# VH-VL binders against Type II restriction enzyme TaqI (taqIR): the designs that were tried, part 9

Target 1, 262 residues: Type II restriction enzyme TaqI (taqIR), of Thermus aquaticus (p14386)
Amino acid sequence: ASTQAQKALETFERFLASLDLESYQQKYRPIKTVEQDLPRELNPLPDLYEHYWKALEDNPSFLGFEEFFDHWWEKRLRPLDEFIRKYFWGCSYAFVRLGLEARLYRTAVSIWTQFHFCYRWNASCELPLEAAPELDAQGIDALIHTSGSSTGIQIKKETYRSEAKSENRFLRKQRGTALIEIPYTLQTPEELEEKAKRARVNGETYRLWAKVAHHLDRLENGFVIFRESYVKSIELFLQKNAPTLSGLIRWDRVAQEALTAP

## First folded at step 7 (VH-VL; framework fv_remtolumab_arm2)

Design s7 (from a2 with heavy chain A33G)
Fold by ESMFold2-Fast, scan of step 7:
Structure s7 (fold): chain C 262 residues (1-262), chain A 119 residues (1-119), chain B 107 residues (1-107)
Amino acid sequence: as target 1 above (262 residues)
Amino acid sequence: EVQLVQSGAEVKKPGSSVKVSCKASGGTFDSYGIGWVRQAPGQGLEWMGRIIPIFGTANYAQKFQGRVTITADESTTTAYMELSGLTSDDTAVYYCARHYDYYEGFDYWGQGTTVTVSS
Amino acid sequence: EIVLTQSPDFQSVTPKEKVTITCRASQSIGSSLHWYQQKPDQPPKLLIKYASQSFSGVPSRFSGSGSGTDFTLTINGLEAEDAGTYYCHQSSSLPLTFGPGTKVDIK
């Protein structure tokens, strides 16, 4: 809740609205991504934080995606050459580069959605939020400081899976803390309600995702963002329940109990 | 606009060496590979080798291995091709050309440098 | 090395006729096949990249097709300015190789 945080949100939303999402989808959707695990030195997450989270401290403008990718590539020429020679010997560098570009684009879109939650939170809420690339190693996207404790945040894209394969690392290492899943969907409420009506299974789940969709907004280009009312609902939920919250607070509980208005 | 400008014609004696330059302007030099292709009078195109400045490596056709050296100077955006042990079979027009997408096809070509080897 | 063969070696055609040039690779090269035009005393010029993608500024009468080992360059409605030698080129593996060329002349 500051003038600086409000300006940061507005600047970031202008950046998101400027993205030519249709052209990127046409370019990258048909491209199979590089499937080899990226080594630590090629992890784009620190670069995404540098350019889209820390940027406003040093530079008030954000890079477009192609400029970001070119900068990441230029900074990592030696480890990229070593990676490509080791795993893609005999392949065209141009085709491998395009595959890595498609992979980084998909990662960037997910991370930008995560950053929007954080920018919106800082502009609208009173509880302090911490975001840093080091938190990814703990299996969380952000940390919200509540009375006497900290609550982990994980931004959760639409899913129909009922359970996680294993307990989250953050919860395993910090017993007595809570991890809250923050749901979002790229589908419209109308699309999800239609799917619910036709569903043999998952009908209730489609209706619940439709409820989530009602709490989201869209920029002019279609990029999905979090409403002010969404983050304020989450803050209120945490303020009222923090002393009793522990373990995983799944997205469906959040949708049912925390998201109270469209 | 992107231009590749090559050094002028050379007349050389058998057994000597020739070094041809190719100065690139108007584009991002380090984002593209530079290849060398020669053409003997009335003959087709023959690839000699390439350098990809971003990867720091040069590759050569086996026929020229040990006789050809391709280098690049990023500060002057100039590529060089040096061919040693010249014979009359090396009489040709030598072209530099810029690789599309690092090392795929060639989108822009130099004007050519005529090298004549005569005794 | 990958050997490229072109057919025909020479073709003389009247203006506005369709010209078809074939390039065959000794092994599969996917779509890493490019076509060049060379006029007398000039360097080659790129026409088609990646078998079928037109290079910027190239007239729409030029088109390419094919994949794997068999590729075709088509000129739909030959113009007088199209006289020259046409080369295919593969970038799939080292060493890079060119076809022997097809000379197209106007009657």
Scores: ipSAE 0.000, ipTM 0.382, lowest interface PAE 14.5, mean pLDDT 84

Design s8 (from a2 with heavy chain G27Y)
Fold by ESMFold2-Fast, scan of step 7:
Structure s8 (fold): chain C 262 residues (1-262), chain A 119 residues (1-119), chain B 107 residues (1-107)
Amino acid sequence: as target 1 above (262 residues)
Amino acid sequence: EVQLVQSGAEVKKPGSSVKVSCKASGYTFDSYAIGWVRQAPGQGLEWMGRIIPIFGTANYAQKFQGRVTITADESTTTAYMELSGLTSDDTAVYYCARHYDYYEGFDYWGQGTTVTVSS
Amino acid sequence: EIVLTQSPDFQSVTPKEKVTITCRASQSIGSSLHWYQQKPDQPPKLLIKYASQSFSGVPSRFSGSGSGTDFTLTINGLEAEDAGTYYCHQSSSLPLTFGPGTKVDIK
């Protein structure tokens, strides 16, 4: 933990609190996601890391989303033209641009949540954390280093899907290494407890998500963030278990075993 | 085999609305845009608009802007065209058709739905 | 709006004769022109895509050519089943437009 890391967290939280989430939800909610994969040249991750992870090194403030999208678009004119011509020929340019804007916004929200975990970790924990766009190519969001080992971190939004049989890319490439899913939910504990009471199926899963929600906090605008106690619980879990952990450590195990009382 | 099956004939009063369905099968529904083309008795083909399910957007010919709404339901693999403010000039056969190469021409067509507007 | 014009409006042809239908666009559309056949009381059927590419299962007597503003559909040896109306269609820009159609009858 350092004073500089605490200041970085505070600055990032002020940025997140400044987002007009209600206006963005109204604008982008009706726009479905473009399922067509973006080519490498259009990958927004490097730009998101530049403006929201490394920004404080060269610039004391973070770009608003619209400014970020405009900057990304202007830097990518040639590959955007090629992509649009290939997959959206004959469509209104304005409609394609709005659809990509909505997609970039959803990606940005997910990445900002991941970055908040990392900023909170650096401000509160002792174990080193590495976050870089290159790690996404391995299927992880961050890497946490313990004495003699490293653990992959994947920030995982609320899900009700059964466990996957296929391994994550990181686990396939680095056998004997652990990947831990870090759960979060946009629902309140009260909402989830109510769903658990009404559920004919998944009642226990709703209660487990309610437990996760109890370890999260919200900014004034409703943006969900990780509590100091949350990351410290994960750190303690890794300190005690990392040398014996291998493979995928699913979100439900993390919620049951790692997340303790706030 | 690709099939587009449309709902049955409709008789409507002036000023009312009609909603025609187009159920798709034999392909991945969200991978193709679906257009709507109408044909008045003894007349040629007139494009009304299209829905792009994968992108969640619709495009409309200016003549129909504000009167036509084209939607898609991926769970039932069905596209819909709703036309409001009907007049006798809207009496026509309405076709749905699947675009090839995203938004180019139409390779497969529905059987057509006859809509008659009469008082 | 791109306007498509077709010539002739109507043609009555003896079986086995060659039929030529032209489509002219009000501005250049590259090769984004497609040809359809519509038989009485049936939906249109795709014949030719991108000015010259035959659609799967379309008889070899049908061929297309042209680019830019001038396009031609040729039926080399008209058969009885070919009676119908033929439409050109441009996909170059919105709104999508069709030609007025060419009716081909067999005498």
Scores: ipSAE 0.000, ipTM 0.387, lowest interface PAE 13.6, mean pLDDT 85

Design s9 (from a2 with heavy chain T57I)
Fold by ESMFold2-Fast, scan of step 7:
Parts: sequence; structure tokens; C-alpha cells
Structure s9 (fold): chain C 262 residues (1-262), chain A 119 residues (1-119), chain B 107 residues (1-107)
Amino acid sequence: as target 1 above (262 residues)
Amino acid sequence: EVQLVQSGAEVKKPGSSVKVSCKASGGTFDSYAIGWVRQAPGQGLEWMGRIIPIFGIANYAQKFQGRVTITADESTTTAYMELSGLTSDDTAVYYCARHYDYYEGFDYWGQGTTVTVSS
Amino acid sequence: EIVLTQSPDFQSVTPKEKVTITCRASQSIGSSLHWYQQKPDQPPKLLIKYASQSFSGVPSRFSGSGSGTDFTLTINGLEAEDAGTYYCHQSSSLPLTFGPGTKVDIK
């Protein structure tokens, strides 16, 4: 791993550890999600990449969430006014702003988890990784380049629902390539093992999530992060299999075949 | 088989911008990264950046950050390199080239586009 | 950034003689080193990929070797058509970089 990539990871982890997750949960948890989709002009993804992925050069510091939200809001006053007038007529400005703040917080947490995978990958692995906001339009979070091919990755939070069966856009355009789901869970192995023992349905699924949880770590504030051994296991899996891998490699196959522990 | 054809020579004034095109034919356009490399008169090769056309993802050399933009149009199988804030130091031949194995070396090169910056 | 250095800067060689060009990287790049030939008023052409693999259509007199930080391009039996500038290039990490070039003349 490069010294620059290791320093970037350490700086990002200090940022994540500084988040007052408990206060954010208390503030935002009771606020219902805004169901109305945000138009392109309000998409926070480019801003999240600007402030949390490409922020590091000679000044490795990250904005706190409230500062990030204020910057996003102030840069988008015109399209925000139009959006609010169209979809939230009759609601107070302050109420709508708090609702959007809660929405952006939930998006930011998910994106920070994705960025941690990427920072950990760059600090620990040899295969090149590409992350950019344009990849979201293709249905992937990052690209990992192997000799002769590229593998798409999606960071996949614990789920028990069936996803849509239609083929991912990346897989339609990149023939003979693979899309790999990179699983993570906010539950501990102990919690998941207890759920597996008591489950009427999904017992085996709980056990697989428990296996995933064994390969994850936590910062002092409870933020879940990827271990060095996790990304190295994925790299080994790709090095062994990438030339023959195609289509969607679902999270459960990754948990069974890619994640290995000493 | 594979051919990269670039736009013609340009003469630009200091402070202006230039946009060079690179049309790919043969092979699969969206399966390869396209890079841009320049060469000042009598000097060596200097990498500027690259793009994966199907995703619109571009990477740039630090020297050109803020001045260079690389884009691609899948419908016309054409990559573009736009360089702004031109000075006489930007007088060079600009090449587009196709990466093999995604991001490794360059197997096929365009013919080059001469850009002259003069007052 | 990874800096590549080449030696010699210039070499004037008798036809049929052996030419050796060296490329050194400021840090290990494995085998992610590629060699190009450029003739006057022409774009570069790929000769050797991954330190030692000949590109299609390249004459057998060209060969490459090395790994890590030290790499060599050899022309065994220089022909008149081989006059030009030779560049090494690393693809191990961004930004991509080229060596300064070695000019090979006949005479």
C-alpha cells in the first residue's frame, strides 16, 4: 500500500470517528423520509464526492455534516425554491429544510460507508480502484481493474428483500464482466447468530450475515468499517476468478466464497 | 481494424481554449479507456488524462487540474479533450490513444493534432 | 508521482549492432512498464508491453526485460528503419508517466 493512501484512510477514519452518531439518530430518526425524488439539480452525490472523496490533496480535512448540508443548501437556493414550491406547497420552509437535512444525512452515511471501502482498498490492495459519481448512473459504486477486465462493485447493506430482477446497466454494457455485491451489516455477529437461532424464516440468511459481520470492524462511536482482511479477501477472490466471472455475484456468494478468515 | 482519427490543426491566442476530437472506429469503443498525451516541439511525451467512455469517468494529471476536461460521446464514438487558459507553453502535438487491458499501456494512437498558441 | 529515467539520452549506432536502453523507476512498478518507438512526425508505436511481451507485428529483434525498478529494451541487430526515439511508460499508478526518451540514430 502507498503512504498517501494509508494517510488518506487514517484521516477519513478520524473524520468518521468524530461523528456524533447518537445525536444524529435522535435528531433524524423520527423524521419520515421524503418520498418525492430529488431532481438532477439537487442530487447531493457530486457534492459528497467533492467533499469526502476528492477533498484530500495537501489539506486533508473533511466538512462536518451540518457544514456540508449548509454548503449544499446555499449553492442550490433557486432549484430548492422551485422544488419546495412544486411539491411542498403549504409546508413551512423550516420543516421542509429539516426533512431534506434528514434525507441528506441518510444518503451521506451510506456514501461514507462506500468511501471507507474505497479508502481501505487503496490503502491495502494492489488492484486499481476507480470511484466517481458518474458510476451511480450505471448502477455501480466503484470499478476494480484486473488484468484484461474490470469488475463493478456495489456496496450492499444487509437485506432480506428480493431486488428487481432486471439486469443492471453496467452488466448490459460491459459484456463478459462481473458485478460483485460487497456486503456489510450494522448488526454484531452475536445479534445475528441469536436471530438465526430464533428464526422461523431466513435462519440461513442470518447466519450468512453473521459471517459478514465477523469480517467488519467498528470505530469508537459505532460506525461500521471494513477490515484490511476483508478487502484483501475480495482482492484474492478477484485475482483467482475475475477472468471467468460474469454477471451478478450476489452478496451471499461473496460471503460464502470470497470472505475468508485465518 | 482499430483506428483513431483526430481533428485538424488549431492556431489559438493566449488565454483561449481548444477542444480536440478523437473519433474511434473498429473494435468496441465502450470497452476501452482513451488517454490523451501531448508532446511539445522537441520534447518528450506527457500524459494529460484518460476517460472510460461508457461511464464518463475521467482522470487528470495534477499539472492540468482545472484546465483540462476530457469527455466522450458514445453515440458518435468520439472522445474530446478541452484545454483552457492556453499559453505558449501549451504549443504541442496532442495525441489520443487507446489503453489495452483497460488502464495499462497504449496499443493504438491517433495521428496527432498540432496546437499552436501565438499572439 | 513515479519518475522514470532513461539512459542513454542519445546513441549513434552502426547498423547491425546491439542497442540497449535502460529505464529506471523511482519506486517498484512490478511489470507495468511498456516501450514505444516514435519516428519523426509520427505518433508513438507500441513495441513491448508488460516489460517483456512483444506486441503484434513487432520484429523479433526487439525484446524487453526487467521487473520492479530496472528495465531494459534491447534491439539485437539494429536496422536503418529503427532510427527514432524510444520511450518507456509506467501504468502502475496515477498519474501515468513516461521516461524522457532515448534517441537512436544510424551512423
Scores: ipSAE 0.000, ipTM 0.498, lowest interface PAE 13.1, mean pLDDT 85

